VHH binders against Serine/threonine-protein kinase mug51 (mug51). Designs and how they scored, part 5

Target 1, 306 residues: Serine/threonine-protein kinase mug51 (mug51), of Schizosaccharomyces pombe (q9p7q6)
Amino acid sequence: MPALLKINKKKNGQTKIDRLFSKRRKTSLAIEKNHSKASMCTGQSPLNIISYNVPPLIVLRNKTIRNSIEVLVEEMFRDIQMRQQTNVLVAQCPRMIVETQLIGLFQSNYTSVAEELEQSIRTGDIRRLYLNRSDKFCGESCLILRPEFDKLFTYYLCKFKDQEHIYTLIFKLHKLLIENPLPSYTSEELKFNWEERRLLISMGFLILAGTDSYGISLPNLGIFTHILRNSRNDLSNYLKKRPYREVIESSLYNRNVSVACKKKNEAFFGWKFRLCDAIGAGLVDSFMTTCGRAFRLTKKGLEMKF

## First folded at step 5 (VHH; framework vhh_gocatamig_d2)

Design s43 (from c3 with E107P)
Fold by ESMFold2-Fast, scan of step 5:
Structure s43 (fold): chain B 306 residues (1-306), chain A 123 residues (1-123)
Amino acid sequence: as target 1 above (306 residues)
Amino acid sequence: EVQLVESGGGLVQPGGSLTLSCAASGFTFSYYDLAWYRQAPGKKRELVAGITYGGDTVYMDSVKGRFTISRDNAKNSVYLQMNSLRAEDTAVYYCATDLGYSSSWYPGYFDLWGQGTLVTVSS
């Protein structure tokens, strides 16, 4: 008949996690023993951090939002191996970015460019597009430059040229978006009837953002989200296996990116694009070392699986 | 009228240089990516070099360091500077753009092509 004493529960789970982490670090360090000069900084200790004030991952000659998106779009496909044929998914992937890549590019300076972005959206120079809601992309949006946006509408107008009702609807939508560039629209602002809005949603041009709030989207964004998920998973899985979940930039860029451009369902975006995305999403931290810039998987990044 | 017109092809000795030019009309040139492709007799059409509307470039491995692609948006033109030419560079060279949706350099996705210009590298 023992009296109920306040017994501190043993932290058995925490001890097990610590053992798994230690064993993973030892395994990763053993692999590092045969690496090039770039890996010498890992040694038998974590990377020596000298600063969290890191220069931009991509050096911009012109620091405008437009130029930043252009450069990120270039990095999107930069690491794709040159071949006679590319994967169909890569070929059909729209040239756009997720806002997390801009956040990762500018980091602490993002608040200084957010106002410029909103002005560019109001003028229609940049369009904000919304991804279909899924657990893994809920709340994320894409940015597309006006020339690419217009090119996409030209493509869909051409595709539906022999379907007059659909053609007229897409034409009317494009004209409205040019004349009234808003981040979201009410039913009154769209001036489409219920049947027209329903059809635009079914085609992927509109999404429901609220009771009377519509976000602009595009058909085939599923291709973009698929490649983005694969890219995030690849980066996360790579870093999980690194010593202390850390990698120096030079080591990462010297890695041959295994781009499966001939497989229908497998493709990866370029490294700088992925790093900007991961930093902006809070999955990866960047810091300076004696051997240059390095990246570390955050707690959030460790727990993510796409 | 929407068109691409190439010029600058000809006969050159191994180790020589040529500059190809492509003049575009009928579309907003600065909005679109431009590429140079080539086709040798009995071979498939292949990408030589590409330049995006943002100015970034891509090259086939065998021409890296020898060829340079550039664009002049004010002149609606794209250029291919070819140095250290080899017999294997002998082909008809085509300028191309994709007026559609594609983000690929695969030639099957390019819908506007020039007439082609012959480059012959021979002694």
Scores: ipSAE 0.000, ipTM 0.178, lowest interface PAE 16.9, mean pLDDT 74

Design s44 (from c3 with E107Q)
Fold by ESMFold2-Fast, scan of step 5:
Structure s44 (fold): chain B 306 residues (1-306), chain A 123 residues (1-123)
Amino acid sequence: as target 1 above (306 residues)
Amino acid sequence: EVQLVESGGGLVQPGGSLTLSCAASGFTFSYYDLAWYRQAPGKKRELVAGITYGGDTVYMDSVKGRFTISRDNAKNSVYLQMNSLRAEDTAVYYCATDLGYSSSWYQGYFDLWGQGTLVTVSS
């Protein structure tokens, strides 16, 4: 979703209020959940752990899959908007999420969301995109909303409007994907010849996912993967420096993100998505303490090689 | 064909009103942010007003309270209602959108522009 003209909103005041409001609601919900569920305590951390049943990281007014993706995208790009002024590559980043962010957002409630997600993929309201297998994210998928997916295809059709052969291929591909929304395609389902498929792969619209199996991708996903990698590394490195690799939520939100803004070529997603992504990917555990929600780097997160 | 077409410009007396219209075709209008820019003789092009696909608006300080931007998704159109016009509002007015996945309020990031419509405020 383009952020055109949103910069004129009361940014700093909204962000501070949103964070304070969400913290208060999360704390209240966490107390209610812990009282409604008999939970076991563990004493292996210096933090006084009272439960592993935690409230949502982001409080959603509407818990539909569409609204969840919209909120995740908006929050993910909120903290990097200032960097768009100094780093043009950030402005080129496609507005989509990694599926792990939904897993981390909903946690134990993900089963119902997963069913809705599959229905939305089958209808074409949400498209699942695949990252190149040579990438360290080869096992991960991205989710993009239909309006953003159509915008990207409109952009490439406009870019190639004077190149009839390429224009025709992109047009036919987009039409196929909208009329027949599948998770993957065989060569028979795509109906393109060898040379056409090769060209679409070279342009970044298709990836070879297996023997006669093609996944859908987008050109220029490198910037998205770069920012995601930076975001995961920043979170992991921060937690590695904490005692027992643990941090209280309030301490994490008080981290000075303005320091990152001083580095001209650095881009990071916002803390709420880093946490959702890391929890969904199994890199970070969340738990309740007497001082509120806390996070701990898992063994998988500690051994991360990104 | 993908295009934006402006209309409604003309000659008007100081203190008068005009409504500019921009008709979009060839893309799904409701998904896109739209903006009105103007360029006066000898000046750089500047953002006058903008409206997001969600209906949020922004205005240049010198036109706040005088100009109103609106959109009609059913008609694939965006409008600029200009009231209390001044000589300094004289310019060619352009509507614009960004068809790409990158968005910026800076001039030059928009990749689809109309041909412009001339507004002259004089006696």
Scores: ipSAE 0.000, ipTM 0.259, lowest interface PAE 11.8, mean pLDDT 73

Design s45 (from c3 with G108S)
Fold by ESMFold2-Fast, scan of step 5:
Structure s45 (fold): chain B 306 residues (1-306), chain A 123 residues (1-123)
Amino acid sequence: as target 1 above (306 residues)
Amino acid sequence: EVQLVESGGGLVQPGGSLTLSCAASGFTFSYYDLAWYRQAPGKKRELVAGITYGGDTVYMDSVKGRFTISRDNAKNSVYLQMNSLRAEDTAVYYCATDLGYSSSWYESYFDLWGQGTLVTVSS
């Protein structure tokens, strides 16, 4: 699995991501306790921390993986000004999420839903997509719902309808992926010759994940990765400039709306979409203050380079 | 040309019925989700009803049981049957589709819109 955060399952049901997340949370809690004893919540830092039991960023109608992805996708470009809605990158960006957002959304409860996610991947209801190794987010994995995955293939079939050879390859690939949903494929499982596999790689439908291992990808995933990287870097750089690297949620929300207005040459994801990712990736911790929810840049977030 | 063309709007008495139609051209209709949105004077545009390419439907709470969305892939058309109309249903109704391969019903994901058809519910 070439994800930025890798899942390594044990017989007890624990994941490597969950173990790393739990350790990060304990470290963050210890650090924040040291600040809270001296702080007053008046808009000055360090902030007065009252709890680490934080309400969810997004309230779900149903706590299913499908509904969670639907709601996160809905947040992708929320709170973005109309100027960004006409941005070519925003229009062409595939509608999907990164696994870190599920980690950020469910936090300590993610272990209980990880099994549902894996079952949905095995049935093909959700597809795991892999990013190119040459990207700064090498190893990051994306999740897309089956209906959206099928719409994407339909789009490319329509685009190449008058190019018989390419059309046939995309059609055969889509059929294979529906009939045999696997996390990765060997050359034997794909049943394409070397030239066909090289063409599918050049088009962005496959990536080489090992000696005879192919991961499924999407054309234009680089757009999603670019926007995600910009979103993480913007958040991290802003927090680095804050006193004690802390910010109240209302201040962060107002600043994110302002950034969308001023940086029309760059695309950014919606604020809840960005926060779920940053929390799940371990770049940002959340806590409750007398003035409401707040966020702090972690040591990992401080050391992040773009 | 890729387009959506709406028809069927008009003036109707409270408690009356109207059927809105939306005809699609320039794309393979059967592969796309279709939605009806409305915008009343001074209000934000809101989702009224949606139908997926697979036939699944969604409705705004205030119209459930009164409105029915349907599609006819052979005619490249989507319909909104509106019954028991109220003064608060007065709005410009828009047909929309998402050519960007998202299953979200949020307005910002819809990139192809019709011109709109006015529905007035008044005595």
Scores: ipSAE 0.000, ipTM 0.118, lowest interface PAE 16.9, mean pLDDT 76

Design s46 (from c3 with G108N)
Fold by ESMFold2-Fast, scan of step 5:
Structure s46 (fold): chain B 306 residues (1-306), chain A 123 residues (1-123)
Amino acid sequence: as target 1 above (306 residues)
Amino acid sequence: EVQLVESGGGLVQPGGSLTLSCAASGFTFSYYDLAWYRQAPGKKRELVAGITYGGDTVYMDSVKGRFTISRDNAKNSVYLQMNSLRAEDTAVYYCATDLGYSSSWYENYFDLWGQGTLVTVSS
């Protein structure tokens, strides 16, 4: 079994997203210091920086949280060759986003979006889900729209339709979650006994987030986790090999298309989806150059292994 | 054709060792979690060991320290090294994977199974 995700809020109730936002700010300052050092090095010159005020990676028709998630979902498998559109991983992957992608999309304006997101979670229009841990892939917070969330529960209800006990348990959980949308649940709020909660954890529908605190997950999130890790590894390994760990946007886009053409039976997210993730997670910083937008691998990105 | 084929089972004396192999074909092996289950006569099937696509492992309590699961992605194979074998290890051993990518070792998620290989531990 994959490791059970445990979310510890040890500092004044600070959330994982709050921590990631703080880390991103520190990483940006570190990059400024690294850039100053890099400009003094011999070899190929670093890219000429015009500004750290970069236009959004994706231009939104409206700046609502729902539209932002919809547009990011559209980017999940854009740029993938027609051959890879028939890949089983692509076909079966849940349509959802990593919460840090909103940080990458909105950058310094994320605070306003975070308020709307919390309201949408409270109404149940958007659900926060947690990915199960691995030794090297720490738990991630993900966002899914209600129709996709319901579709995934329906998939598991159909899978277990001939096993009455399991079917009933999943049915009752889904009903509870739609009638009482909360970011986390106590055992009293779930109204399941110890054996039922253990079974739901074993099945991948619940994670233990603390003492008598449960977060929601879905079993099929393993596909999303797999593609996310592949996409992060691909981007990180490419940037590690670049002079000063910098690349212009157009060069990165062309490389992504080439990789998608060559790798049979492997799946990657589209490049804008990956860049919003990498920027939001603090793995990559963006800046404007005379040749357009560029990206640089951060110290955090250099140290990450998947 | 998508399949898993086990080999390496046989008769062994208590305290002996066996290595089970599972060869995968028809799917991209390196991207899937793999598990070894066993079923003894008159008993329910149980998880013996699992290995994620990332290389993380899990073991049932009674085999910890005696069994080792490993994978070789270049050979599309998963292995179960069984040491210090006991009479209670006698079972048909199955290799299995979950093509649906559930983040769980819950048996009913596993939808691709080998035909099994018999391990008999007796004098």
Scores: ipSAE 0.268, ipTM 0.650, lowest interface PAE 4.3, mean pLDDT 79

Design s47 (from c3 with Y109F)
Fold by ESMFold2-Fast, scan of step 5:
Structure s47 (fold): chain B 306 residues (1-306), chain A 123 residues (1-123)
Amino acid sequence: as target 1 above (306 residues)
Amino acid sequence: EVQLVESGGGLVQPGGSLTLSCAASGFTFSYYDLAWYRQAPGKKRELVAGITYGGDTVYMDSVKGRFTISRDNAKNSVYLQMNSLRAEDTAVYYCATDLGYSSSWYEGFFDLWGQGTLVTVSS
């Protein structure tokens, strides 16, 4: 696997993941600077721009991190017209978010909620999962709520119920993770021997994040990353075809409600889910116009090939 | 009926070549990862090669450069081109898919298996 090869070549996995996370925060700051520069160059767009200080894409009645994840999860497949073929992908996709979406949702206010997120991770109400180390998602992290996390482990316990050794490993791992919720684990904290840890890594339940540091993952995250890649490609291709690579929000509403996936192996996330991700990842900028919110593909977004 | 059917196995001399085929029916082939596993007499089953629904490939170290996995979504088929065959490649070869969409090539996640095709490499 590409991910295993990348992990084996890494000198310090935890530090590298932490650096990637820090770079993500720096990218968010860079996006703010880019917005400021774009504001100074008002007139590069035919739209009547009135502000780069935009309200959140999703208005939250309860501004807790838990409610933010719940509302984003509700947006995963909202107003998507699915054919029977794509319904299988939707049904099997874990209900979770990628952390860039919180950055996109809160934008410059993200720092104000970061402490609450860390507290929720420490209590185990929210679990941070690490995506496979592909070149396109290396160091990305996802957030999943405890009930969905437990549901996925229950699925794998049922799948392996007749394989005692495997069942026991998964059972012990789940119990450990629930009783001792941590953002990462040492070999001492996991209490598994080297062969057991290698097997859990091979199965996709653990990733090597450093010399003696393990991150938590789940085998079925492949479907989530597949839909995320397709969604980013669809959004990018749509914006590339628009004049000045800009679109008014209402045009995206109409498009997403009316779009049926033509390719049998493609499914797309809902437009608000995708936009929070794209804004947080620096692929799309948002601004207010006299006709409402608008979006523009950034240079980074234009150069991305998935 | 949901099934995988292998073909192309046979007797071949060391240094020879074989192409294994696996035909899928009863499910949307293009949605799923496919793998070739093999099991030699008295040995554990092992992953030989895998191909994702996106076309990315993985190979066991001892077959890299000699074997090539490919897929044809229009024909609902996956192939294993085996070149420079060695006695150690003698095994029953199985194609398999994971209908549960795991991101892992771990054997236990594969829940749809073919019956296998025998490859014997000897003089």
Scores: ipSAE 0.356, ipTM 0.718, lowest interface PAE 3.6, mean pLDDT 79

Design s48 (from c3 with Y109W)
Fold by ESMFold2-Fast, scan of step 5:
Structure s48 (fold): chain B 306 residues (1-306), chain A 123 residues (1-123)
Amino acid sequence: as target 1 above (306 residues)
Amino acid sequence: EVQLVESGGGLVQPGGSLTLSCAASGFTFSYYDLAWYRQAPGKKRELVAGITYGGDTVYMDSVKGRFTISRDNAKNSVYLQMNSLRAEDTAVYYCATDLGYSSSWYEGWFDLWGQGTLVTVSS
């Protein structure tokens, strides 16, 4: 009895990260509810609305989670000006997605594919990564395909090739994550001592997600986070200036050509990639008009600061 | 050319003050985190202070309250104001940035380093 009480008491000890993951899960459910409510509500608009049942932004030939991530990754820098395509941030950015983009892509159908995603995570075909602590993306999750995940570890191993202790630590971590693909790990499952786990946390490979619970992250995810933040700010600022905060899809895509980065380290994601994120996050609502698909900034989107 | 150049090092008495400057060129300074590291003879390099592109700061416990890191994006410079200097602060001080956006202050991720400036605290 005392041992069980001790275990239960330890389990009830939550970290700040655990609370953030709990909040994010509740927020995701609220986002789906708010998105559905926003799209179904009778709003005031100058556009002739036909329907709130909107086809996917991207038409998938193979409707698997793997193909969905592959196609979203292809959209990361599509139709971006040549200046951005030669940008070092674009070249170095990990090819991955934020989980809200699957919600935006599948919309009302997301719940039907959520189980396939969890199965793919359990097999290791897709890895769930957690962004390191930052003001806007603390506790948010990203999805990366195994080939890109392995490519990044090859880069890390190459960087530390002349530092045997660090190289061995990263090599052991990568091997463990491949041999035992879990959404999170206990200290027993990681098989690293306290000093090794502390070093991996300081390097950005692990985050403490709970009492003896570790989530996986990657050091250079800051590039992805930086571009995502810039992309969300650009979209939000554009829509705030539009009449009724509404825009026809074609007008958004035409604007992309006119966006000139004034400095070499400015970068934005492609429109379909950005819109899947914004719709999935409940920041933007989509509807059909006589002139095609249109988007409107939601109340949540108006109130968000990035 | 992409570089960081430190200046302001020198000999000071215990309890004295010194300001280190680091001038950056060849990259968009305002988008990167900057850090000051130091290395004393026979010791490993350690983080002294860091400042994010957003202006948030971090400090090593032993310098907290004595040192202040700041940045001037218009001048592409980062500064370390050192007050109440101690003999233990004697080291070569390095300015560094992480062009890979690792979101970590672990020194191994820092890609660009200055040549260093020597600070000697002695009577």
Scores: ipSAE 0.311, ipTM 0.697, lowest interface PAE 3.7, mean pLDDT 79

Design s49 (from c3 with F110M)
Fold by ESMFold2-Fast, scan of step 5:
Structure s49 (fold): chain B 306 residues (1-306), chain A 123 residues (1-123)
Amino acid sequence: as target 1 above (306 residues)
Amino acid sequence: EVQLVESGGGLVQPGGSLTLSCAASGFTFSYYDLAWYRQAPGKKRELVAGITYGGDTVYMDSVKGRFTISRDNAKNSVYLQMNSLRAEDTAVYYCATDLGYSSSWYEGYMDLWGQGTLVTVSS
C-alpha cells in the first residue's frame, strides 16, 4: 500500500513538500501577530487579560534547535502517570516531535530558528519525516534527532537480519540517507529501481510526494500519528466545553489526563508537548491573565474535527 | 500463549456470502492492528483487508464494496464479511497482526499469523 502526501499539482515534485511547510510557518506567525495587535482590546472573557505577549511555555537553557527538540521529547509523556507509561502504545511510540511544536515553542522568534533547522537537516543531524498513516495528516512532518533515527533503522535491520534481500535494501537506504541528507529525493538521487522503490513505499520508508519526488518516513510513525490525533481532539473537545472556550494553564495540568487515557484505551502526549503543537498549528491562542497564563480555542480550532 | 485462530471457511457458490472469524488469545487485542491476507494456489500472499486499533479500515481494490472487515474488542475477534464472491476469491485466508507496531500493512511486519482457513468459490 503506497503512502501518499496530498500536495498541489502545479509545481515540480521536488519543491511541493517544502512549499507546504513554508506556508504553515507563515500562518502561525500571522496568528501570533494578530493576537499581539488585539492586546489593547477590551476583554469579552471572564478572565482579566493583561497581555498577549506571553512567556515561553518551556524555558530553554540553550536555544539551539537540537536542545529544543531534546526538551520537547522530554515533555512527550511528562504529565502521564507511571501506569500510562507501561501502556504498550506509549512504550513503543517513536521519540520525536511534530514541526508545529517548534512554531509553538518559539512563536514570534521562530524566524531565527527556521534557518538553523534547515541547516541541521542538510547536515543530517536532524531528519524530517512525513506522517503517512492518515490522509488528514498528509501535510504534517516530524523531526527526529540522528541517534533516534539510527536506532529505529537498527531495529528494522535486526528484524530483517535473516531476510537478505530486505536487509540489504534497508541497509542501502540508511547508508544513502546518512551520506546524502536531503529534504526530498528523486529516483536518480535514490538510485533504486522501480521494484525497490515500490517495496520501500510499501514498508513505510518512502512516500510519494510527486511524480519523481520521494519523502522519507519510518514504519513506526503510525503510533505517533495516532497519539497526536488523540491529543489534538482531547484538547479541542475540552476547550469547546469551557466558558468562552478559555482555560487557565493550571486547570489543564490538574485535569486527570491519565484517567481519560486509561478509560478509553487512548494515549495522550504531555500538556506542554500538546500546547506547543496546538499553538503552532493555530488551534489555540495564549494570553496572560491576573491568574497566570491562559489558553483559548481559535476559530480554526473550533472548526477542526480532529 | 499468543495465537490467532480462524474459522468460517468453506465451499460457496459464485455470488454467495461467507463470514470469516479470527479469535485472538494471549495478548491485549484492543491495542493491535489486525489484517486478513489470502494466498491462492500458485500465487503470492496478498493483503485483503486491514483494521487498525483505532477502527480505520483498508481494502484491496478487487474486494472493495464486497468485503467488510470489523472487530469486537470485547470478544477479542476480527471478522471478514465476504459478499458477491467470485471464483478468483478462492484462496486460503489468514488473519495476522504486527506485535511490533510498524503501522504498515507490509506482510513482512506481521509476526503473528493464524493457521489459515480455506475458501473455495465454485459451482
Scores: ipSAE 0.409, ipTM 0.747, lowest interface PAE 2.8, mean pLDDT 79

Design s50 (from c3 with L112Y)
Fold by ESMFold2-Fast, scan of step 5:
Structure s50 (fold): chain B 306 residues (1-306), chain A 123 residues (1-123)
Amino acid sequence: as target 1 above (306 residues)
Amino acid sequence: EVQLVESGGGLVQPGGSLTLSCAASGFTFSYYDLAWYRQAPGKKRELVAGITYGGDTVYMDSVKGRFTISRDNAKNSVYLQMNSLRAEDTAVYYCATDLGYSSSWYEGYFDYWGQGTLVTVSS
C-alpha cells in the first residue's frame, strides 16, 4: 500500500537526516534573533555580531565526503592532553563520525553534499551505522569508512573464532554487506532466517528500522556514544555559565579539558569534532564578531540533558 | 584484576522476596554496564535485568514489574530486588559486566562473570 511504502521511506536514514537538518536550521535562527533583540532592548551587552553566515569551522583541501570524514576523524582526539591519550576508552573508540558533524561542517551546503554521501554508501566506500541504545543518542546515525568498518568486523570474527554458529553468522553478514552495500535491507535482501536476524539484532549488528527494514550497527559503538555524551555535556555545561551563553572561539580552545577528566574512563572529543556535532545537532549556533568566530548555546542546547 | 562477587541467594517460598547484591572491583564501576543473568537446570543462560552506566534499565518480560535492578556507584555494587517470586524464577543468578562497551546485552560480550548465587523458590 502507498501509505505503508511512504512510512518505510520516511524511516530511511536519508529522509530522517534531511528532516533533522530542516528542523535544526529553523529553530536555531529563531532563537538567535530573539536573543539578540532581547539583549538590545534590555540594555545588556552581548558580543558585537557582524554576521550569522560563518566560514567553515574546518578548511578542507578537498571537499569530498571521504576527505571530510578523514579530517573529522583526525580531530577526534587532537586537543586531548597526553594524559587523556592513555585512557582505555580513547584507545578502544571506533574511528567514525556522527552525521550531524557533516551538517555542522557544511551548514547550508549540506543538501548539495548529501547526494555524494548516498552514492558513497551505495558503493560501500562509506557505511551508515545506527546507535541502538535507549539513551539520548538512540536514533543517531554515524558514518564509517570501509577500512575501519572491515577492521571492526575482523575483531568480532576473531573474538568468536571458536564459536562456529556465531562465527558463520558474522562472516555471512560481513560478506553480504560487502557484496551488496545498501542503506537498509529487507529480510529478502539479508537472506537470513528469522532466528538469525533476531540473534544479529540481539548482538547489535542489526536494528529494526521499520516493517521489514533493517539498519546496520556495530556492537562496540557504545564507546563512541559514551565519549559523545561526555563531549556534549562538557560543552553545554561550559556555555551555560558564560554571559549570554556566548564564547569567542579562541577562549573556548584555551579551556583545559584535562581538568574536566576526573575519572579514569572519562574522555572528550577534540574541540572542532565537538563543535561540528553541536552545530549540526542544533545545540550551538555560530556567528562572526569583531573579535572572530563565536558560539552561543541554543534553547535546545540549554534544555538538553544526557 | 576484575572481580564480581554475588550474595543474597537462598531458599524462599512462592510470593516471597530476595535481594541479590554484586560487589565489583578492579575497574571504574561507574562507567560500565552491569547485568543479571540466570540459568535454570537444563536451560540456557538468559538475561534477567541490565543497568547502563547512565542508569537506564532493561528487564526480561517475565520479571518486569516484579524485579528491580539498581546500582550504587559509591559502593561499586549492583542489586537485584526480586519480589513476588515464582517457582519458575528458581535458578543460579550471575552478575556480569562488559568492559568492551558492546551496547548489547548479548551474553557473549560479557567477559567478566561472578561465581553465581542459587535462588530456590519452593515450599
Scores: ipSAE 0.347, ipTM 0.698, lowest interface PAE 3.5, mean pLDDT 79

